# VHH binders against DNA primase large subunit PriL (priL), part 21

Target 1, 340 residues: DNA primase large subunit PriL (priL), of Thermoplasma acidophilum (q9hjd1)
Amino acid sequence: MILPDRKQILDRELIRRIADTTISGSGHSDGLSEYASIRKAAFAFVESAVLGDQAYSPIENAELAFIVWILAALDENIITARTIIKARDTVEKQLRLVEHYEDLEEFGSRLGIEISVFGEQIGKDHLYRIGVADFATYASRVTGSKYRLSNQIVREGYVYVDEDVMAKVLREAFVSFMFDTLDQIRKEDAIETIKSVLDDLEKIRESYRKAHNVRMIAGKGDASMFPPCMKEIIKNLESGVNVSHMGRLALASFLHKAGYSEDEIVPYFRNAPDFDENITRYQIKHISGEISGTEYTPPKCETMRSNHLCYMDDDPLCHREWMKHPLTYYEVKRRNRKIR
Below, E stands for the ipSAE of ESMFold2; O stands for the ipSAE of OpenDDE; V2 stands for 0.75 times the mean of E and O plus 0.25 times the DockQ between their complexes.

## First folded at step 11 (VHH; framework vhh_rezetamig_d1)

Design w1 (from q3 with Y60W; at its last look DockQ between E and O 0.54; V2 from the best seeds 0.00; counts 0 for: pae E 3.8 > 2)
Fold by ESMFold2, look of step 11:
Structure w1 (fold): chain B 340 residues (1-340), chain A 119 residues (1-119)
Amino acid sequence: as target 1 above (340 residues)
Amino acid sequence: QLQLQESGPGLVKPSETLSLTCTVSGGSISSGGYYWGWIRQPPGKGLEWIGHIYYSGRTWYNPSLENRVTISVDTSKNQFSLKLSSVTAADTAVYYCARETYLGSFDYRGQGTLVTVSS
């Protein structure tokens, strides 16, 4: 089980020993073979996160510590986000399997959160309590009415929650812990500390580039003809910036109407931090009317503006009074290219 | 409930420095996994990301502005600030402060404050 330990993660000499270990011919479990196993598991974890593998990947504290130093040395926002999300999901699964509250209390204590059980269960599974300030801090990142403070049992500055709410709160506290700890490691220090494995770092970068590179298909329209709003959404997805649900629907429906197939649309979303190919293909089928029976079009420009998706800047075509739709922009550009 | 409020002069002369402060209430700026950012919208144009700061002081800036922009944080006052030097009429915009999550979305934004660059 992961039991967060910032001092262990920041122990530069432990990290150096793990990085520098050589594979022994004997495989001694309490010595150098254990460090080599930790290093291998840490790199595998990061690579699986980069590739979007959703399978549960159990790791221990030493692997987590080495993962943090890998992320610090790589200093790639996309890789960091995907890896921390995978670690978050791993932790949430662990938290839901805990059978003794002492383990939850220890986990919370490592994150600076006081958790206790208030007496015995009375009618329902609201056995856990946390301070209202901690709940407000971490539950705010969890969507859904179940996780709002106004929907919780509150007594004398404490929030009483079930195991589901507690797991969600603690996983978000773990995310905060990961980012805070990572922020304390300078890139140059990380590179120096794990310099014996820099080739493995570059392998991760290359795996990401190869697996998630988005390319326009030859013979279909090109991105130079897309309206600025769609270009900006594409740029954000490529760089690993999370794009809102509305933004993703706008792009997918635009590409569909521009003649792109499901197989051609999917690559535009591969760099999203939460990318799942099956979910993405389902959304595209929904937009095309295959599942819903209704073919979606991208929003009109006024709707794009009201949802903060309009990036028209000084584009002369976007500023025409008659230009009211991203598809109209594309049609005008396509006709003008043909005529020229 | 977390709230963000922009404050600062609404009128700035050309070549001078635009200076804004965002005051955070109902929550702590010292929150791991969050970034504190500045966004602007020039009249009739789309939103432009200026940059953001982690509460430890680490900053990231829009490359088109990085030579003119400084974002800073004062955790003791629960505030973060924007300075944009050598302004021109092109810097006239509504300026927003915002909190950005580790998922890349903005979950809280200020009301916005119009800053006009004019003689």
Scores: ipSAE 0.302, ipTM 0.703, lowest interface PAE 3.8, mean pLDDT 80
Fold by OpenDDE, look of step 11:
Structure w1 (fold): chain B 340 residues (1-340), chain A 119 residues (1-119)
Amino acid sequence: as target 1 above (340 residues)
Amino acid sequence: QLQLQESGPGLVKPSETLSLTCTVSGGSISSGGYYWGWIRQPPGKGLEWIGHIYYSGRTWYNPSLENRVTISVDTSKNQFSLKLSSVTAADTAVYYCARETYLGSFDYRGQGTLVTVSS
């Protein structure tokens, strides 16, 4: 189980040792091999995150420390976000696997959160106590009625929760901890400290670029025929701008209706900070009716406008009175192209 | 409940500096894990991300605006501000301040304020 330690994470000497340790071919089993392993694992973790792999990967404390410095040196928001999400999910899983409640308490303590077990610890059926303020701060970041303060047992300034709720609370606290710790490291200092692995950093950057430069292989459909609203959504996604749920839904459903396959749709979302390929595919399947049995259509123009997703600007086709749906726009453009 | 409110002049002359302030209530800017950002929407155009700031003062800007944009934070006042220099008609837009989550989403946003650049 990871036990975050800010002091350790910010230990430049440790980080330098990890960065500078060369795998000396000679069999000396010593401390040198450990640093190399840590370095390798850290880079692999970040790289996997960059590629949108959010699968569980165990992390050691020293690996976490080095990951933070890699992120500091790279200073890319999307990479940071993906990596932290991956780390969060890893931590959450670990928290749920805790055998001893003391480990959970210690984890909380490391994050500045006071938690304690409440009642007789009979197996995993025990409650934890957390301060109302801490609960309110971090539970509010978790979606679901189960995590709302109003639905909790509150007594004498404490909230009593089960392990599941506590794990969610603590993972959010961990995220906050990670961002705060990362913010304490200057990019220049990070680059200097881990200068020995600059080549590896560049590899990550390259991976990132490749993942993002995925030129919209213009699927068979000429993006030039897309309505302005869809183009803008695509542009935002490409730029790493967070697009609303409705915007994403609109684009996915539009592309689906335009005849794009799942494999052709997924790349449009790859630059989203929260990109998860599995989730994305699931969502697309849901939209296509493969899972839900209901095929989704993109919203009407009126709905797009009401959701601030309409960007007709001076497009004459959008300004036509009979233009009421983004798919209509696409159809008109498609027909006009066939005539040319 | 967290609330964000934009304030500043609705009219700015060309070449001048647009200045807006976002006041945050119902929560602290000093909460880790969030960015405090500015976005804008020109009339008939899509949302454009301007930039964001961490509570420590670290900033990230849209590359297209980087040379003209300054975002600052005052944790004591629970406010953060936007300055956009050398404005043109192209900078006319509804400006929003927002809280950005680590997921890249905006979970809270102000009502927006229209800023018109005109002589």
Scores: ipSAE 0.375, ipTM 0.750, lowest interface PAE 1.7, mean pLDDT 87
ESMFold2 (binder alone), look of step 11: mean pLDDT 89; pTM 0.906

Design w2 (from q3 with Y102W; at its last look DockQ between E and O 0.15; V2 from the best seeds 0.00; counts 0 for: pae E 19.9 > 2, placed apart)
Fold by OpenDDE, look of step 11:
Structure w2 (fold): chain B 340 residues (1-340), chain A 119 residues (1-119)
Amino acid sequence: as target 1 above (340 residues)
Amino acid sequence: QLQLQESGPGLVKPSETLSLTCTVSGGSISSGGYYWGWIRQPPGKGLEWIGHIYYSGRTYYNPSLENRVTISVDTSKNQFSLKLSSVTAADTAVYYCARETWLGSFDYRGQGTLVTVSS
């Protein structure tokens, strides 16, 4: 189980050693092989994250430390986000696999969260106690009624939760911890500290570029006919920007109505930092009515505007008084193309 | 529940500095994992990201505005501010302060304040 240590993560000397250690071919057993292994694992982790690989990969403390410095040196928000998501998920899995409650307590402690086991520890069926403030902070970041404070047992300033809830709380705390720690490292310092592996950083950047340059093979539909709002959403998604739920819904429903199949829609979301193919497909099925029984339409122009998703700029078609729906825009463009 | 509220003048003269403050309530700016940002929407145009600040003071700006934008944070007051210098009519917009998640989404936003640049 990973136990985050800010002091260790910020240990420049350690990071330098990891970065500078050359795999000397000669069998000398010395600590040198370990550093090389740490470095290799760290890079592999970041690369996998960039490529959207969400497979479980255990992380060691020193590997985590080096990952943070890689991220600091790269200073790419999308790479950071993807890597942290992967790390979060890894940590959550580890937390759930904990055999000893003391490990959870220690993990919490490392993140500045006081947690304690409550009751007789009979197997995995024990409750944990966490302060109300900590719970409110981190549980609020988790989706689901199960994680709402109002649905918890609260006594004397503490919330009593099961291991599942605690794991969710702690993973969010871990995310916060990662960002806070990363923020303490200047990009220039990171570059200097791990200068020996700059070539490897470039490889990551290249991988990132390749992954994002994947021109969404515009399905059968000419994206040129899409309204500005949808184009902008697509652009943001392509750039790895986390588009709002409403934006995603709008695009998915628009594409669906435009005649795109599930397989043709899914690729538009692949570059999202939180992309999950299964979830995406589920959502598309939901929007298409396959699951919900209700077919979703994209929001009206007014709704798009109210949600700050309208990008009409100086588009003359968008400024037409009768233009009230993104699909209308698409229809007009389609008709005009057929006439040409 | 976290609430954000913009405050500042609704009218700014050309070449002057637009100054807005966002007051955060129901939560602390010092909560890690979030950025505190400014966005704007000019009339008839889409939403534009201006920049954001981490509670530590680290800032990120839109490159198109970088030379004119300053964002600051006061954790003691649970506020963060926007300054936009050398304003023109093109800077007329509804300005929003927002909390930006680490994923790049905005989960909380103010009601917005219209700032008009006019002589």
Scores: ipSAE 0.378, ipTM 0.751, lowest interface PAE 2.0, mean pLDDT 87
Fold by ESMFold2, look of step 11:
Structure w2 (fold): chain B 340 residues (1-340), chain A 119 residues (1-119)
Amino acid sequence: as target 1 above (340 residues)
Amino acid sequence: QLQLQESGPGLVKPSETLSLTCTVSGGSISSGGYYWGWIRQPPGKGLEWIGHIYYSGRTYYNPSLENRVTISVDTSKNQFSLKLSSVTAADTAVYYCARETWLGSFDYRGQGTLVTVSS
């Protein structure tokens, strides 16, 4: 099973050796190298996460380590989030099947969480204990009244929990471990370390683009799923408030990438103080690449912020460390109804 | 239970730097998985997000304030801080420190501290 090991993940020379392993044969792999197998499984795992494949995909520590370096080099927020969540789900399944308590204690220790097997059962289902601070930290991420501190047996600074609650707490701690470990790897260092497989990284990006484009065409979602920045621009346009050139381009390119047709985009600009339908349609054609040959994408969140177009409030997704693009926000909202 | 407490001057002169510290008790900033943030509420207005910091030092700021704001963390003291430079009367507000979950919710907030910018 996965036993998180930050030292192994951060072992740059090991990662370089895995990346540099030579594979013989085009279109077929007949290699039996351990490193070649690890690399192949790591890329397959990331690709399956990108494509939304929910099938159980077992991995071990070496694959996980290489996956982290792939994610660092890609530096794509949604790919990172989907891959880490798929790894979280893999870990949860493994945690529920552990036969020896020592492995659970070691797993927790590697995540910085003290858990203990309580030999004397308190309540019918409570076999494990965890410090109240750690429980409060990670159980807050799990939806449901069962996981609230107020519904737990608490004694002398410890929470006594069943296997289900313990597994949910540890899986959320694993998510934090992954993001923290990823934060320790600079993108430039990751690119240099796995430079021999950069073509495979680009295949991952292309797989994401193809899957994303198909989903956008098939179902554009609705405006309730738009990021706050786009909702505010829309509100201002509807109210006749002047919206900057950058704001208008950001909205038009966002709607185009979200799958809206020219006829569907134009009405958003109808109440603008200087609205001209012909000019607006020309700008949309230019943004879509119809007349320019270059399809425009909306600005990243950092650019939106520097142009005073970011209207974060208490929106849960906009405050994520990995949320760096309005289109990422939209895709997450379309695919995940549990995000508040 | 985790508690957050703001501290710092309640009165700041225009053009000076507003400086607040949040002390966290009943939990650790270094636990990961949370952002540590500052929000404010000007009189008669809604809440405004200022920015947040991860325990590693990575920061994200509200673009409207980005040029004037610095958030820092001291994990050894279990504290994080806000500095807002070049303040004006528009910066008069109740300032809260808060813990933000990865879902973007603020599950723990301090009681708030009124900071008045006045000559």
Scores: ipSAE 0.000, ipTM 0.139, lowest interface PAE 19.9, mean pLDDT 78
ESMFold2 (binder alone), look of step 11: mean pLDDT 89; pTM 0.902

Design w3 (from q3 with S105D; at its last look DockQ between E and O 0.36; V2 from the best seeds 0.00; counts 0 for: pae E 4.3 > 2)
Fold by OpenDDE, look of step 11:
Structure w3 (fold): chain B 340 residues (1-340), chain A 119 residues (1-119)
Amino acid sequence: as target 1 above (340 residues)
Amino acid sequence: QLQLQESGPGLVKPSETLSLTCTVSGGSISSGGYYWGWIRQPPGKGLEWIGHIYYSGRTYYNPSLENRVTISVDTSKNQFSLKLSSVTAADTAVYYCARETYLGDFDYRGQGTLVTVSS
């Protein structure tokens, strides 16, 4: 289990050692091989995040430290976000696998959160106690009624929660911890400190560029016929910008109605920071009515505008009084193309 | 519940500096893991991201506006501000302050304030 240590993470000497240690071909099993391993694992982790690999990868403390410095040196918001999400998810899984409740307590402590086990520890069926303030701060970031303060047992300034809820709370605290720690490192300092691995940083950048430049092979439908709102959503997704739920819904439903299959729709979302293929497919199935029994249509233009998803700019077709729906836009464009 | 409220003049003259303040209530700006950002929507146009600031003062700006934009934060007042210099008619928009999550979405946003650039 990873136990974050800000002091360790910010230890420049440690980071330098990790960065500068060369795999000396000579069989000496010494401490040098460990640093190389840490470095390799850290880079692999970041690369996997960039590529949207959601596979579980355990993280060691020293690896985490080096990851933070890699992110600091790269100074790319999308890479940072993806990496932190991956780390969050990894941490959450680790927290759930904890055999000893003391490890959770220690983890909390390292993040500045006071937690304690409540009651007799019989197996995994024990409650944890957390301060109301901490719970309110971090649980609010988790979606679901189970994580609402109003639904918890609160006594004497403490919230009593099960391990599942605690893991969710702690993962969010970990995210905050990561951002705070990262913010303490200047980009210039990071670059200087890990200068020996600049080439590897460039590889990550290249991977990122390739991943984002992947021109979504517009399925059978010519993306040129899409309304500006959908084009913009696609652009944002391609750029790794997190698109709102409504935006995603709008695009997915639009593409579905335009005749795109699930397999053709999924690629549009691959560059989202939180991309999960299974979740995406589930959502598409839901939108298509396969699961829900109700087929979703994209929102009306008015709804798109009200949700700040309208990008009509000076598009003459969007400015027509009779243009009230994104699908209408698509239909008009489609018809005009057939005439040419 | 976290609330954000924009404040500032609704009218700015060309070439002057647009200045807005966002007051945050119901939560602390000093909470890690969030960016505090500004976005705008010109009339008839889509939403444009201006930039955001971390509570430590680290800023990120839209490259298209980077030379004209300054975002600052006052943690003691639980406020953050936007300055946009050398404004033109193209800067007329409804301006929103928002909290940005690490996922890149805005989970809280102000009601917005219309800023018109006019002589």
Scores: ipSAE 0.408, ipTM 0.760, lowest interface PAE 1.5, mean pLDDT 87
Fold by ESMFold2, look of step 11:
Structure w3 (fold): chain B 340 residues (1-340), chain A 119 residues (1-119)
Amino acid sequence: as target 1 above (340 residues)
Amino acid sequence: QLQLQESGPGLVKPSETLSLTCTVSGGSISSGGYYWGWIRQPPGKGLEWIGHIYYSGRTYYNPSLENRVTISVDTSKNQFSLKLSSVTAADTAVYYCARETYLGDFDYRGQGTLVTVSS
């Protein structure tokens, strides 16, 4: 199990030894040294995160430490985020598999969190107790009414929770630990420390570029031609306002029919509080007909109005009697750009 | 309960520096796992990410703007700031400050302030 250890992670001498080690460790070139195995697993973990592989990948403390230095040397915001999320999910899985309460209590202690089990052993439907301040801090990051303090048993400064709530609270504390620890490593120091493996870093960057066209919301040239209804849905998603299923379907199908790729569509939904990249990509594949064999089209304007998704304002094109579809709006705007 | 409020001049002359401050209330800017960011929306266009800062001072900027952008943080005042140098009319936009989660979401956002570059 990962037991967070900031001093081990920041131990530059240890990291350098892991980076510099040779593959062979005993007499003949026939096996991996301990450090070579750690290095290989760390790079594999980062690459799997970059590629979006959701499979459980157990790691240990030394591998986590080297992963942090890989992230510091890469200094790529999206790679960092994906890798920490994968590490978060690994930790959550490990927390659900803990057999002995002392390991759970040690994990919490390393993060500065008061946690204990009501009873001697884990493996029943035990209650877990967490200090109320720690719960309030980290549960706020988890979406859903189940994780609100008002829905928990609270007694004498402690919150009593089930395994699911316990795991999610502690995983969020682990995320904070990862970002805080990573922030303490200067990029220049990381590059110098793991300079022996800079070729492997570049392989990760190349894998990322090849697998994904991740684009920040930065204006794509054609977005100015979107109908007001789609612009309003985008605005609401960006602000974290809940957008109905019909609204999300309308936007995704519109972007698909407008020629946007899956990689270009996904970023429009990343600000949603319940965003899950795998689910979003599956839904886009379904809309595009890749799964179903049938492409979805966005709803016509009448349907958009009946679902309270129409936002015409004073737009003269939306008020034309013949304007009945968001795709028609987009096509007319694009034709007028070409003509003018 | 967390609230973000932009402040700064609404009119900036071309070639000058746009300067905005975001004041955070109802929570601490010193929160691990969160970034404090600036985004803007030019009239009739989509949102553009400008950059963000970790509470320790580490910054990340949009490559298209990075030679003109400085984001800073003052944890004692629970504030972070944007400076955008050498502005032109193309920098006219509604500017928002926001908290960015590690999940890629902007979960809290200011009301926005219009900055016009003119004259």
Scores: ipSAE 0.252, ipTM 0.683, lowest interface PAE 4.3, mean pLDDT 80
ESMFold2 (binder alone), look of step 11: mean pLDDT 89; pTM 0.902

Design w4 (from q3 with T101I; at its last look DockQ between E and O 0.18; V2 from the best seeds 0.00; counts 0 for: pae E 19.3 > 2, placed apart)
Fold by ESMFold2, look of step 11:
Structure w4 (fold): chain B 340 residues (1-340), chain A 119 residues (1-119)
Amino acid sequence: as target 1 above (340 residues)
Amino acid sequence: QLQLQESGPGLVKPSETLSLTCTVSGGSISSGGYYWGWIRQPPGKGLEWIGHIYYSGRTYYNPSLENRVTISVDTSKNQFSLKLSSVTAADTAVYYCAREIYLGSFDYRGQGTLVTVSS
């Protein structure tokens, strides 16, 4: 079971020893040192996350520690996000297999969350107690009405929850722990510490780049008529590549103005590493004016260009002096497909 | 429940610095796993993302604004701030502070505050 330990993760000399092992074989069953097995498992875990492999992959604290240093050395935002989310899901499965409440208390304590696993008993289905502030912080990241504070038993500043809700809260606190710990490692220090395995890092980057290039734009009705800027944003979202906040807002507002419904827009963001359907729908409702009362228009071409979102290439319509807006592009293409 | 509230002057003179503060209540900026961001909407226009900050001080800015923008955080007051220098009429907008998850997603946003740039 993973028990968060920031001091172990930040132990640069331990990480260096794991990286520097001279064992050339594979697999622990071959009599290899524990360090060689830890290194192998850590790289396998990161690669599986990059490739989108959703199979359960148990890891221990030492593997997690080495994974963090791999991520720091790679310094690739989307690889980091995918890997931390896969680790979160691994932790949640481990938490659901716990037989003894003391293990949940220990896990919470390592994350700075006080859990009274058998404290004040309120009904047979609510055996766990946490402070309202901690619950509100981490449960807010979990999708579903079951996890809202308004749907919980609250007494005297404490929230009483079942094991399912507790596991979800703890997994989200684990995500915060991972990002916070990663932020304490300088890229240059990570590269120096694991320099003996830089070839393996490059293999991870190669795997990511290859996986990125095999995705096709999803088949939407008039998507062939979209301007190149929107096609590029769509391609990047489908491949899990980082797309800036401006790029995401540009696409969502463009699709809305092009007549796409909320249900039709949401799938464009499904492969984003931070995808949450309810949050995405909330943001779309805001852009569409349902919440704000004002519909949003996508940025004009000048703004797209200044934000490095313009992919004019050799497109004949984009090069017209009068082509100033992505919506104008779409309207022209829809009306007259023979324009060059 | 987490709440975000913008505060600051609603009127700013051209060429001066726009300064806004977001106060977070019902939660802690220091909890990690979140970015704290600023968004604006000029009258009759769409949303424009300005930038964000992690509680440790790490920032990322909209490239179109990065030479004029500073975002800072004060964890002891549970606040983060926006400064936009050399403002013009084009910077007139409703400014929102927000909490981001994993770059580009928002789960909480303030009510917004109108800032007008006028002599």
Scores: ipSAE 0.000, ipTM 0.139, lowest interface PAE 19.3, mean pLDDT 77
Fold by OpenDDE, look of step 11:
Structure w4 (fold): chain B 340 residues (1-340), chain A 119 residues (1-119)
Amino acid sequence: as target 1 above (340 residues)
Amino acid sequence: QLQLQESGPGLVKPSETLSLTCTVSGGSISSGGYYWGWIRQPPGKGLEWIGHIYYSGRTYYNPSLENRVTISVDTSKNQFSLKLSSVTAADTAVYYCAREIYLGSFDYRGQGTLVTVSS
């Protein structure tokens, strides 16, 4: 289990040792092999995040430390966001696997959150106590009624929650911790400190560029026929912007209705910072009615506007009075193309 | 509950600098894990992201506006500000300040303020 330590993360000497350690071919068991391993694992983690790999990967404290410095040196917001989200998810999984409640308490403590076990610890069915302020701060970042303060047991300034809720709270606290810690490292200092691995940083940058330049193989449908709103959503996704749920829904449903298959739709979401292929596929199946039995249609233009997803700009077709739906736009464009 | 409120002039002359302030209440800007950002919506156009700032002062701007945009933060006042220089009619929009989670996701946003660029 990762136990974040800001002091350790900010330990330049440690980071330097990790960066500068050369894999001496000679079998000598010396501490040198460990640093190389840490370095390798850290880079692999960041690279995997860049590529949208959401597979669980355990992280050690020293690896986490080095990851932070890699991110500081790279200074790319998309890479940072993806990496931190991946780390968050990893941490959440670890928190759920904790065998001893003391570890959870310690984890909280490392993040500045006071957590205590409430009641007799009979197996995994114990409640945790957390301060109302801490709960309000971090639980608010989690989607779902289960995580709302109004739905919790609150007594004497404390919220009593189960392990599941606590794990969600703590993962958000961890995210905050990561951003705060990262912000304490200047890019120039990071570059200097890990100068020995600058080539590896460039590899990550290259991977990032390749992943983002992947021209969405225009599926069967000419993206040129898409309405401006869908084009903009696609653009944002390509740029690693965390598009809203409504935006994602709109695009997915639009593409589905336009005749795109699941396999053709999934790539549009690959650059999202929270991309998970399984989740994405599930969502697409849900939208297509395969799971839900209900086929979703893209929102009307009015709905798109109300949700700030309308990008009609100076598009004359969007400004037509009879234009009320993104699919109508697509149909018109499609028909016009057939005539040409 | 966290609240964001935009303030500043609703009218700016061409070539001048647009200046807006966002006042945050019900929470601290110094809370880690969030960016504090500005977005705008020109009339008849979609929402455009301008940029954001971390409480430490780290900024990231839309490349299309990078040369004209400055975002600052005052943690003591629990405020952050937007300056957009050399404004034109194209900068007429409703401007929103927002709290940003990760990249491009906002959980709180102000009501917005219309800024018109006119002579």
Scores: ipSAE 0.008, ipTM 0.295, lowest interface PAE 8.2, mean pLDDT 85
ESMFold2 (binder alone), look of step 11: mean pLDDT 87; pTM 0.888

